# VHH binders against q9xw16, part 42

Target 1, 132 residues: q9xw16
Amino acid sequence: MSGWNAYIDTMTAAAPSIKRCAIVGAADGSVWARTEADNVFKASEEELKTFVALFNDVTQVPAKGADIEGVHYVVPRTEESLIFGKKENTGFFAVKTKSAVLIAVYEGPNEVAAQVRKAVESMQTYLNNAGY
Below, E stands for the ipSAE of ESMFold2; O stands for the ipSAE of OpenDDE; V2 stands for 0.75 times the mean of E and O plus 0.25 times the DockQ between their complexes.

## First folded at step 3 (VHH)

Design c27 (framework vhh_6fv0_2; at its last look DockQ between E and O 0.32; V2 from the best seeds 0.00; counts 0 for: pae E 7.3 > 2)
Fold by ESMFold2, look of step 4:
Structure c27 (fold): chain B 132 residues (1-132), chain A 119 residues (1-119)
Amino acid sequence: as target 1 above (132 residues)
Amino acid sequence: QVQLQESGGGLVQPGGSLRLSCAASGFTFSRYWMYWVRQAPEKGLEWVSTINTGGGSTYYKDSVKGRFTVSRDNAKNTLYLQMNSLKPEDAAQYYCARDLPPPYEGDYRGQGTQVTVSS
């Protein structure tokens, strides 16, 4: 297990509705860490490379949607460094740092979505301040 | 410039204890997550433990959990690793590190401190 898993644990502890998450390289989608064991984050390297490239122009993402773990999500909105995806009672938040993309897949109502966003944005800020 | 200096290693018997220290300078220590890693002969670097900025959250490799305790004193810019119930497989050069683990192989770490466990 890598020391990057400590950041996975921090996010899942801050927002227990997160069911799976990952930290991946922003340039190539390489997996730095992910949830494991019972809740393995299962996205291929090719899928992750395509996914992180969405941050090259987030304004075009709502028209396309996004795929993670073979699941297609509607993307109702984006911000410069944030993509929010939704499917039924599940969703994801993805945020970009200088070197990485943080991805959190969650289940639950609107109140947990805000908690998930706060957890990933807090980690985004930490990593950016540390130069990542 | 960023500097990390490890100390406190030595020779101990199995079951013994050591306390490692890592003195930090050249950066705002309290704003960084800190790490212990180790390298045994003929092996790559292995993550041991992580501590967040305030010291409230700690993480451990499974094989050291319950035996090792990471801590920090932000007023003294010092990171610690208390190592209890040492085993022969814990013998290694121990390093503290500031940067996140190995996708960035240009990491900040010191010269290390040697831990030897012999019967």
Scores: ipSAE 0.014, ipTM 0.332, lowest interface PAE 7.3, mean pLDDT 85
Fold by ESMFold2-Fast, scan of step 3:
Structure c27 (fold): chain B 132 residues (1-132), chain A 119 residues (1-119)
Amino acid sequence: as target 1 above (132 residues)
Amino acid sequence: QVQLQESGGGLVQPGGSLRLSCAASGFTFSRYWMYWVRQAPEKGLEWVSTINTGGGSTYYKDSVKGRFTVSRDNAKNTLYLQMNSLKPEDAAQYYCARDLPPPYEGDYRGQGTQVTVSS
């Protein structure tokens, strides 16, 4: 009964510049785990449903951008299982596994963005290997 | 030193066409995704189009789909934007940019080329 919050804790420990993050179901955007309290991930159910649907055809994402926590991010390109955006000092990385989407919102310069991407991709690999 | 030099802008009537060019130097052009952004006097910077390293994958702002085509010639280190059916709302300074994946931000744009659309 470790729950999905243990994976959130692992990511935030690996990249302290992650301000908020969540693990959601790839099919419906249902929240499996998220940061809470002072760093609560504030995306609505409807926003998350819309967001995870972007992974059904990532080629459409750059045309429209992506919305997370009511913030519109420009997404100039995507990779098959990776959507990322930047807005001034705030950015995100989102990766899809077999059954989940991991979303990490961070603040800071490019140096911290690299660390956040590495943490998110490492967790993506781990979850895929675990059958998620 | 990284350099990007845009050209091809000008004055056209609504419905007209222009082809923009971006000459790149100081880096291995064929290894980078490239994109076009624009800025109108009373608007912020807007992303317009992105192209991958080989030119096989392209992405467009919804309002320019079907009218604009991005392409590249890696042998000539040149990025292009073919703009057809131009509208007054397309009038802006156009810039090319090198996409730098993390840890680097991709805002290494040139001086830009101005596009004006008027009758």
Scores: ipSAE 0.000, ipTM 0.227, lowest interface PAE 12.7, mean pLDDT 83
Fold by OpenDDE, look of step 4:
Structure c27 (fold): chain B 132 residues (1-132), chain A 119 residues (1-119)
Amino acid sequence: as target 1 above (132 residues)
Amino acid sequence: QVQLQESGGGLVQPGGSLRLSCAASGFTFSRYWMYWVRQAPEKGLEWVSTINTGGGSTYYKDSVKGRFTVSRDNAKNTLYLQMNSLKPEDAAQYYCARDLPPPYEGDYRGQGTQVTVSS
């Protein structure tokens, strides 16, 4: 395993509602690490390439939503380095660092979203400070 | 040169305790999240615990929650892992680790310290 795999495990430990997550290159969507085994993150390379490109202009994302793992999510709003989506009792948080995009897909009531966001943003802050 | 050196391993009976240490050098220790990993015979490397820069946030593998405690002393450039209520399943070579920056894959680890749990 790599350090990135350890960060995948760290995120899943931080928020039990996270079902799948991935760390990908911000430039091209290349997968650095992902959840595996029973909860494999299944987004294709082509899909991830498209997804990370959304951060080039986040203002347009709410109008068209975002796709992850073949699932279409409604995106209520975006921030400069944050895209989050919802679909029924599922959702995702995606944050951008200097070099990476962290993606966490979660399942549960709306109340769990805060913990998921905190987990992802905590790692985002660290990675940014560390130069990642 | 980044260096990590684990110590504190040994042989204990089930239910016993060990405290692992990791001495870090060659980098600004306080700037990095650190983590512990372990590898048992004929098994792959598995994540055990992570601690953030200040030590205020800790994360654990489910199987070690409530038994293991990760901590750090940034003034001493040292990472710790207190292991209580040890089980045979905890027997492994334990490593402290720090990630590599992008685009490189992998991490820095020491030579590890052996933990054996046997009655």
Scores: ipSAE 0.825, ipTM 0.911, lowest interface PAE 0.6, mean pLDDT 94
ESMFold2 (binder alone), look of step 4: mean pLDDT 83; pTM 0.843

Design c28 (framework vhh_6fv0_2; at its last look DockQ between E and O 0.06; V2 from the best seeds 0.00; counts 0 for: pae E 13.1 > 2, placed apart)
Fold by OpenDDE, look of step 4:
Structure c28 (fold): chain B 132 residues (1-132), chain A 119 residues (1-119)
Amino acid sequence: as target 1 above (132 residues)
Amino acid sequence: QVQLQESGGGLVQPGGSLRLSCAASGFTFSYYWMYWVRQAPEKGLEWVSTINTGGGSTYYKDSVKGRFTVSRDNAKNTLYLQMNSLKPEDAAQYYCARDLPPPYEGDYRGQGTQVTVSS
């Protein structure tokens, strides 16, 4: 397996409400790793290219929302390296590192969101410290 | 210079136990997540366990949950893997790693220690 898959496993282990997860290149949206099998992350390369470009100007994202895996999410707010969205009983957290974007799609009540964010941000911190 | 050295592997019967150690040097141990990974013959490298050395959070592959325990001693810069109720499918070369993803220049992993499970 790719070394990046270990990080996918780590995030999904840290937050059971994560249904799908991906690590992609921040520059072009290329997929470095993703959940597979029954929980395959389904976003296309073209969609991911568009998604990662949102980080070039996060201030406009709340007005437009964000699309992942063909699903449109409302984006309540953004931070410099964080985009999160909500749709009914689902949502996503996306964080940017130096060279990557980590995306986690979750399902559950609003209370699970904190654990998902923590899992993704912990990985963000680790990867940044590692130079990624 | 970053160095990792695994030890503690051996031959055990099914249901037996082993405790692996990983001696680390050349970096601040408590600043990094550490990993156990394994590679069985004719199989690819697979993740086994992760520990946040700073906070102590642990994570496990589903197939080893309840049987394996990862821990660390930051004062000794040492990573541990307690393996109980070992199964034949656990037989593999076990590695500790500080960083797993490409590029390999930033991927630090030891030489590994062999675990064999046989009756």
Scores: ipSAE 0.019, ipTM 0.364, lowest interface PAE 4.4, mean pLDDT 89
Fold by ESMFold2-Fast, scan of step 3:
Structure c28 (fold): chain B 132 residues (1-132), chain A 119 residues (1-119)
Amino acid sequence: as target 1 above (132 residues)
Amino acid sequence: QVQLQESGGGLVQPGGSLRLSCAASGFTFSYYWMYWVRQAPEKGLEWVSTINTGGGSTYYKDSVKGRFTVSRDNAKNTLYLQMNSLKPEDAAQYYCARDLPPPYEGDYRGQGTQVTVSS
């Protein structure tokens, strides 16, 4: 397991409703770690580069939405360092740290979404405090 | 308890205008961001516009920018969508929704209001 895979494992243990997740470089969208096998995070390098660039101005995101794993999500609003979206019974939370973007895709009702957001934001705080 | 009642839809010619209203009850309207979504019969649910609690920040789908204006009257618990220069692709059932604090999805519960654009 790489060091970054340990953080993937920590998030999925905290929120078992995460279907797929990844940690990518904030500057270029390069994958540092992701879920694998039956839960493989499938976003292409091109898609991830486009996605992390959204954090350059999150206020523009609601107008266009966001694409992850070839799925277009409605983003009704954003917060600084947080983009989240919904499409039917699926959704995602993405948070930016100093050097990384954490992306978690989930399925389920609002209670599941709350657990996923908490897990992702807890990891964001941890990594920022660690200098990442 | 929570109720959202849309109105103001109708039949309009291309280039025409309509003003949609959403009457809210059962919650403190001024505490919530509100948004409009629409659905055409053969398409999925599509976000149209969002407005913050005070009405000072608004966001729009790219295809409606410059044509649609969202506003709200907190004293009347009412959300509005002014639609100008209507196009055939704007024809849809329009719903208003209450934006629940993150991480929750918004509530939309009414039957919506139908917008038809034809000659």
Scores: ipSAE 0.000, ipTM 0.118, lowest interface PAE 16.8, mean pLDDT 83
Fold by ESMFold2, look of step 4:
Structure c28 (fold): chain B 132 residues (1-132), chain A 119 residues (1-119)
Amino acid sequence: as target 1 above (132 residues)
Amino acid sequence: QVQLQESGGGLVQPGGSLRLSCAASGFTFSYYWMYWVRQAPEKGLEWVSTINTGGGSTYYKDSVKGRFTVSRDNAKNTLYLQMNSLKPEDAAQYYCARDLPPPYEGDYRGQGTQVTVSS
């Protein structure tokens, strides 16, 4: 949706190491907005439905890992509303709001991961306070 | 160095209109969501309106919906608030802000601009 694309722009501007990101419905994984063009976020909606369901019990996720865009990530840790996935020099942060899951896939060493996390958590906080 | 400068306030009668401006400098304006907040005498800061980076999404406090319109011109680094059908309850010092707000933290640069509704 065109209004939701601005959230994509805000996150990618705040953390340039984000290569792809999306905002998806927390209940069903439907795509509300995503990076497009040269950096299209290419996860299928079936994959996203499975992915957002991980937030129903984040304590089980480290044992299984997570798949996004057909890539399997090790999940070294979770928090109540956050999943961090890692594969070599790439990774993702995903955070849940009341209605949505924000997903940011980044490339780079662990030094940039903190910037990515701050970008998605800042948006998470804003959307939660706005009722989303 | 981030700078925000509000202008356009003044004295109007109930039912009147004002258009506020916020001139931004010292940062890439188009990368940030912008906010209007206000502070009436003896009150805390109150969120009024929000606009995303491109202007495609706008949000309003319930009491101003239908009367206020937020907009931005990224080429001019300027944020606007068109206020119509002003009521005495809208009288306040108005500030623009850059950072995401809970609980209404933001860059309140300058002195703000005063809106007074009376006769």
Scores: ipSAE 0.000, ipTM 0.135, lowest interface PAE 13.1, mean pLDDT 83
ESMFold2 (binder alone), look of step 4: mean pLDDT 83; pTM 0.847

Design c29 (framework vhh_6fv0_2)
Fold by ESMFold2-Fast, scan of step 3:
Structure c29 (fold): chain B 132 residues (1-132), chain A 119 residues (1-119)
Amino acid sequence: as target 1 above (132 residues)
Amino acid sequence: QVQLQESGGGLVQPGGSLRLSCAASGFTFSPYWMYWVRQAPEKGLEWVSTINTGGGSTYYKDSVKGRFTVSRDNAKNTLYLQMNSLKPEDAAQYYCARDLPPPYEGDYRGQGTQVTVSS
C-alpha cells in the first residue's frame, strides 16, 4: 500500500467538482491510488494500460477520442502532457508526469472544469518537482 | 451572447453528399478554432472535425477522413463541412462548436442540423 491516497484527497479538496479520480503509473497504468466507495474510480487494468499509452503521441487522440470507465469521451484537441475530454455535462482531465498519470473525472459546466484542471495541474507540478 | 446556427442537413442516399453550414454571431469568429460534433439518437456525442483559426490545419475523426472536408470563411463568420460518400453510420444531428482555451472544450449552443442517410 502507498500513501498516494493523500494526493487524491488533496485534489478533491482543491476542486470539489471532481467526482472520481486516480493516480496511475505512466508506464503500465497500474493504480497507485484512486477514489473509493460511493465515488469509486471504476477503470479496469486493461483500460488504464490502454489509456496511459495515449500519452506516447497525444496528437493522435482527437481523431479517436478516449475511453475512461467504459465511457467514450470526445477529445477535440490535446496539449503536450494533457488529454482532456468532454461528454455532455461530464468531462475529464488527465496529465502526465515523469512517472505517473493523474486522471480526474468531473461533472459540471465550464466554470467547474477550470477548477478541476487547476487542481490536476498543481498536483502535476508538485509530483514533477518531487521527481515523480 | 454566442450564437451558432447550423443548416444544410437533410435526407440523402448512401454515397450522396451534403454541405453543412454554421453561421456564427455574437463573438469575434476569426480568433477561435472551430469544430463539428455529431450525435445519433442511441449513441453518445462524437467529435467529427476541427479547424484552426486560419483554416490551414484540419483534423478529422478516423472514420470520416478522405470523405469530409471542413473549411471556414472568416469574412462571413461561417464554418462549413462538406460531406461526401455518406454512409448510414454518418446519420446524426450535427453541431458546430467554438473551441475555448482549455479547460473549456467548446461552446455549442446551436440547434444542430439533422443528417439522415437512407437505403
Scores: ipSAE 0.000, ipTM 0.195, lowest interface PAE 15.5, mean pLDDT 82

Design c3 (framework vhh_6fv0_2; at its last look DockQ between E and O 0.32; V2 from the best seeds 0.00; counts 0 for: pae E 5.6 > 2)
Fold by ESMFold2, look of step 4:
Structure c3 (fold): chain B 132 residues (1-132), chain A 119 residues (1-119)
Amino acid sequence: as target 1 above (132 residues)
Amino acid sequence: QVQLQESGGGLVQPGGSLRLSCAASGFTFSDYWMYWVRQAPEKGLEWVSTINTGGGSTYYKDSVKGRFTVSRDNAKNTLYLQMNSLKPEDAAQYYCARDLPPPYSGDYRGQGTQVTVSS
């Protein structure tokens, strides 16, 4: 395992509702780290390449939604470096740093969503400050 | 200027223990995650351990988990690695590093300290 797994562990500990989580390269969606074992983050290379490209123009994303792990989410909200997706009682937050995209898939109500957002944004801030 | 100085390496028998120290200066030590990495002869750099800014979260390569303990004293600007139950495969030059773990090629690491495990 690489030292990038430490950041996966930090986010999942900060927000226990995160079921699956990954750090991927912003340019090509290559997986730098992800949750494993019983909660394996399963997304194809092709899917992740398409997903990270959404950050090239987040204004187009609400009209069409987003796919992660073969699941289609509606996207009610985007910001320049953040995509929020929702499907039934599940959702995801994805944030972009200089070099990476952090993806957290969670289950639960809006209260839980706020905790997940805080966890990924805290890590986004750290990585950006370190030049990643 | 950022400066890191490792110490505490040496020769130890298999099963023995060593404690490495890393003295930091030239930056606000408590603001940075810190890392231990190592390099054996003719091998690449290998991540060993990570500790967050406050020391509340620690992370280890699987092969050292349960044997090594990373810690820090932010008041003394010092990072530590307690290495127990040392094995021949742990023999390497050990470095502390300020920046993120690989795939970085950061300039901010010390000169290193040698750990040798004799059989």
Scores: ipSAE 0.090, ipTM 0.483, lowest interface PAE 5.6, mean pLDDT 87
Fold by OpenDDE, look of step 4:
Structure c3 (fold): chain B 132 residues (1-132), chain A 119 residues (1-119)
Amino acid sequence: as target 1 above (132 residues)
Amino acid sequence: QVQLQESGGGLVQPGGSLRLSCAASGFTFSDYWMYWVRQAPEKGLEWVSTINTGGGSTYYKDSVKGRFTVSRDNAKNTLYLQMNSLKPEDAAQYYCARDLPPPYSGDYRGQGTQVTVSS
C-alpha cells in the first residue's frame, strides 16, 4: 500500500458516516488513492479534473452546485479551501491542501456532517503543515 | 537519517497480549502522524492504526477496534501498540511508519517485529 492509502483508511475510520474517500491531485484531479472493495469511490478522472478546478473560483460553485460520482449536489456555501455539498441524506466534504484535494462522501442526517468536516479538516491541517 | 525500529513482538496464545514499541530518530517525531501497518504471510501490507501528532486522535482498522490501542510518548520519541485479545488472524510482521506519501518523499518504516499467535 502507498502512504496515501493509509490516509484513505484513516479518513474512512474517522466517522462511521463516511462511506467513500479519495485523495486527488489539486492541479489535475489525478487519483492518488481512493476507497476500494465494497465502497469504491467511482468518480472518473475527467469528472475529478472538473471538480478540482472548482477551487480556482469557489465563489461560483454555490450557483451551479458540484458533481461527484455522477451525483449532483447542492452547495450551500464555500470557503477558499472547502467545498461541501448536500443531497437528501448524503453529502460530501472536499478540502484543498497545498497539492491535493481530499474528498469524503458521507451518508446520514445533517448532524453527522460536523464530524465529517472535522475529520477532513484535521487531515488538511496536518498535510498542509507537512508540506503536502 | 530517518530511522524507525520496532520491538516487542513474539509468540503468544490466542487471547494473549503484546505491547509493541517503535523507537524513532532522525526527525522531529512530534511533528508527524504515525501509523502501524502489518503484513501477514501471502498477504499485502495492510493498515492497522493511526495516531495524530499530539496523541489526542486515534484511528483503527475495524477488526482491531476495542482490542488494540495506539499511543505515543513524544518526549521519548516512541510509538506504542498495545494488543489485547490477540487472534490467530493478527499474526503478521508489524511495522511502524511515518507518513511521507508519494510522490513527494516516500514512505519510512522499520524492519518490523514478528507477532505470532498460536495455541
Scores: ipSAE 0.620, ipTM 0.831, lowest interface PAE 0.9, mean pLDDT 93
Fold by ESMFold2-Fast, scan of step 3:
Structure c3 (fold): chain B 132 residues (1-132), chain A 119 residues (1-119)
Amino acid sequence: as target 1 above (132 residues)
Amino acid sequence: QVQLQESGGGLVQPGGSLRLSCAASGFTFSDYWMYWVRQAPEKGLEWVSTINTGGGSTYYKDSVKGRFTVSRDNAKNTLYLQMNSLKPEDAAQYYCARDLPPPYSGDYRGQGTQVTVSS
């Protein structure tokens, strides 16, 4: 009954500083759910296809950065299933599960970023345990 | 025990230069990527620079590109940050890190070195 939009709502409730987010297919970047209206996540499916392919070898990402919603982010380092980046006062966290990639774009100081990371990683754990 | 000890901070005028050093111990320094992060008064932590294990790949915050240079000496277990053309906005406590602080991770041990930019 909830659909994938309920997971978007859960993440934004846990971290209100998330400005835009999406859940996309890990294989192809197809959008399963995204924030809409005033907070619409504007990445094209072609951009997302390119983005999710970064998880095939995260060690290469710091050298080239990452593009989300037409914004080029510096990625200072990666972890096996986590890509994060900064551009001025904005940032993102993206995590990969078995079947999905969760992307959250936020604005604010590093204390806010800590809450966003926690929300995204909690959802990653939940979805992995649910078989996604 | 992992230990990181920063030094080289001080008071400089705008346009001045400083070279920061970080002495690492308690781990195999040459096996780790290293980072510089900073915290300005009344502000959050900011990532400044990254260097890979061999020192051949370096990455920088946009606002410091062309002015700051990170380097390392694996034989001496030491990380460096050469800071040129310093601006008031660069004034901060500077930390070296084996990993990035929260929200990225939690593994930095350095006590930091203070950089003040004032006339």
Scores: ipSAE 0.006, ipTM 0.242, lowest interface PAE 12.2, mean pLDDT 83
ESMFold2 (binder alone), look of step 4: mean pLDDT 82; pTM 0.838

Design c30 (framework vhh_6fv0_2)
Fold by ESMFold2-Fast, scan of step 3:
Structure c30 (fold): chain B 132 residues (1-132), chain A 119 residues (1-119)
Amino acid sequence: as target 1 above (132 residues)
Amino acid sequence: QVQLQESGGGLVQPGGSLRLSCAASGFTFSNYWMYWVRQAPEKGLEWVSTINTGGGSTYYKDSVKGRFTVSRDNAKNTLYLQMNSLKPEDAAQYYCARDLPPPYSGDYRGQGTQVTVSS
């Protein structure tokens, strides 16, 4: 466990519709912190390494989609440091900082997706300002 | 006040083609990425296609790649979706959307246009 779990707790408190989330290294996808127990984030190390590499050229992602926890998500559009996807009633937001990628998987309608995005982007801003 | 008006839907047999149009008004159309989304009976909204402001970048749901083509005419404030080789799984109410697509807030204020694929 690392002190990074406090940031996971902050995001899930701000957006209770987050079902699973993780903070991983931008260079290698190594897990720094993740949700545990009944809400364990269960992406493999190989999958996370592949996922963080998507940030090397986000313009290619909408054509391919993205895989998280063995689930293939449609990615309708990306921004320079933001990838998000949707599959039925589930979705994710992933943002890149200098050293990390934050991934939040949520369940619920479009209204809760906006809250999840806000929580993830707020944490992205905080970590960038902290030098991560 | 944003207005989006879809048209061009109808009944076709499998393998048929349809061209959908979306007439946009109430905003500067050329400043927005545009999207096509669809909703089949008993299903949620599903993203189909994305086109950037200039029309030079297009993206598609995997199951429609090679069959659907999105395009736009900024001078006419119109978005298009050319649908070829239609399959029963493509049957849905089709909506055009601006701003951020679902899951965020895809603005599909139009009534949509119904596509039915059967024989």
Scores: ipSAE 0.000, ipTM 0.150, lowest interface PAE 16.5, mean pLDDT 82

Design c31 (framework vhh_6fv0_2)
Fold by ESMFold2-Fast, scan of step 3:
Structure c31 (fold): chain B 132 residues (1-132), chain A 119 residues (1-119)
Amino acid sequence: as target 1 above (132 residues)
Amino acid sequence: QVQLQESGGGLVQPGGSLRLSCAASGFTFSDYWMYWVRQAPEKGLEWVSTISTGGGSTYYKDSVKGRFTVSRDNAKNTLYLQMNSLKPEDAAQYYCARDLPPPYEGDYRGQGTQVTVSS
């Protein structure tokens, strides 16, 4: 957990519009690192277990949406290792690596969403190259 | 200028049908995934359906699956939503939206068309 906090800090520095984020295990949704204090990522263990299981078949996700921190998000489409959602002025990007799922929740218009996605995908590439 | 114009809404009785249309202009319609979203009074925006660029892939909200059919006519720059077996819970303002390509992950929404289901 301690080493993984550096990656949280890297993502939030790259995209300041990220309000909360976490790195969780792809197999079980266990939290490796998350934002804390005033920006605490509030997803429950059971919610995260359910969420990471969505990556087993991303084609089913747009029909049902996704729940993060007790908030139900509309998921208009998915890509092989990417689930993203929207609700009002909030959104999220979640990407899967070999061993992890990165989740970033943001607030703001589509132009800041682009920065958040880029930060999360850059970290996804780094972790995959590192064998995670 | 990108423009989306929804039409085809109206008042229908439970069990009835409506066909919504979305006329697109100002961009190459065939290059974009499109989707339908709806918003009922006092509720948030709710995704309804998505269609890929060529129409080969379609996705639906669970509660509308089997009742609604999304389609598109790229030659006419038009998106459609065929709504059958309408229920009171389907009453909402319906919007079409264009998926923005990276780096912008988002939708460009038209003014909407109202669907009322009343008995």
Scores: ipSAE 0.000, ipTM 0.214, lowest interface PAE 13.8, mean pLDDT 83

Design c32 (framework vhh_6fv0_2)
Fold by ESMFold2-Fast, scan of step 3:
Structure c32 (fold): chain B 132 residues (1-132), chain A 119 residues (1-119)
Amino acid sequence: as target 1 above (132 residues)
Amino acid sequence: QVQLQESGGGLVQPGGSLRLSCAASGFTFSDYWMYWVRQAPEKGLEWVSTIYTGGGSTYYKDSVKGRFTVSRDNAKNTLYLQMNSLKPEDAAQYYCARDLPPPYEGDYRGQGTQVTVSS
């Protein structure tokens, strides 16, 4: 286990609607930590490389959407360090820090989406302050 | 060098209590989230609890919620885990940890302290 797994566990405890999540390297999409077992985050290495590259120019993402775990999400808009998407009753929030990208996939209505966003943004703030 | 030294483990009966301590050195303890993880025989590492830098936010694994309390004393560079109402399923080697990038994962835990619950 890497030290990063405790951050995965902290995020999922803070927002129980998170079904799967991961922390990956911002430069290459390498997995630092992810949910496992019945909640395994199943994105391929190739998909993660493509996904983290979206943060090089987030303004292009709403036109084409984003793929996570083989699922295509509609991205209604982006912010400088935030990409979020929706697909029916599922969605994701992804935030970039200095060295990492945090990805959380959730299920549920807009009220649980707000909790998930808060959880990933709190983690983003902490990791940026810690130099990551 | 990052050093973490756990203590306080032992043998306890079901329903008993133990308080674990983790003495940290080699880094600015107050700048880091700290967490407790455990490993039972023949099983992988399992997250138990997280505490934020100031101690104001704590999170727990569902199965220990209400029974375990994590705390920290930043002036003493020490992390604690108060374990009440211990169950046989809580028996494990307990480690305190600081987050580290994957290349340094060997540094994120101390040697651990063993908790045994007879039943």
Scores: ipSAE 0.006, ipTM 0.259, lowest interface PAE 11.4, mean pLDDT 82

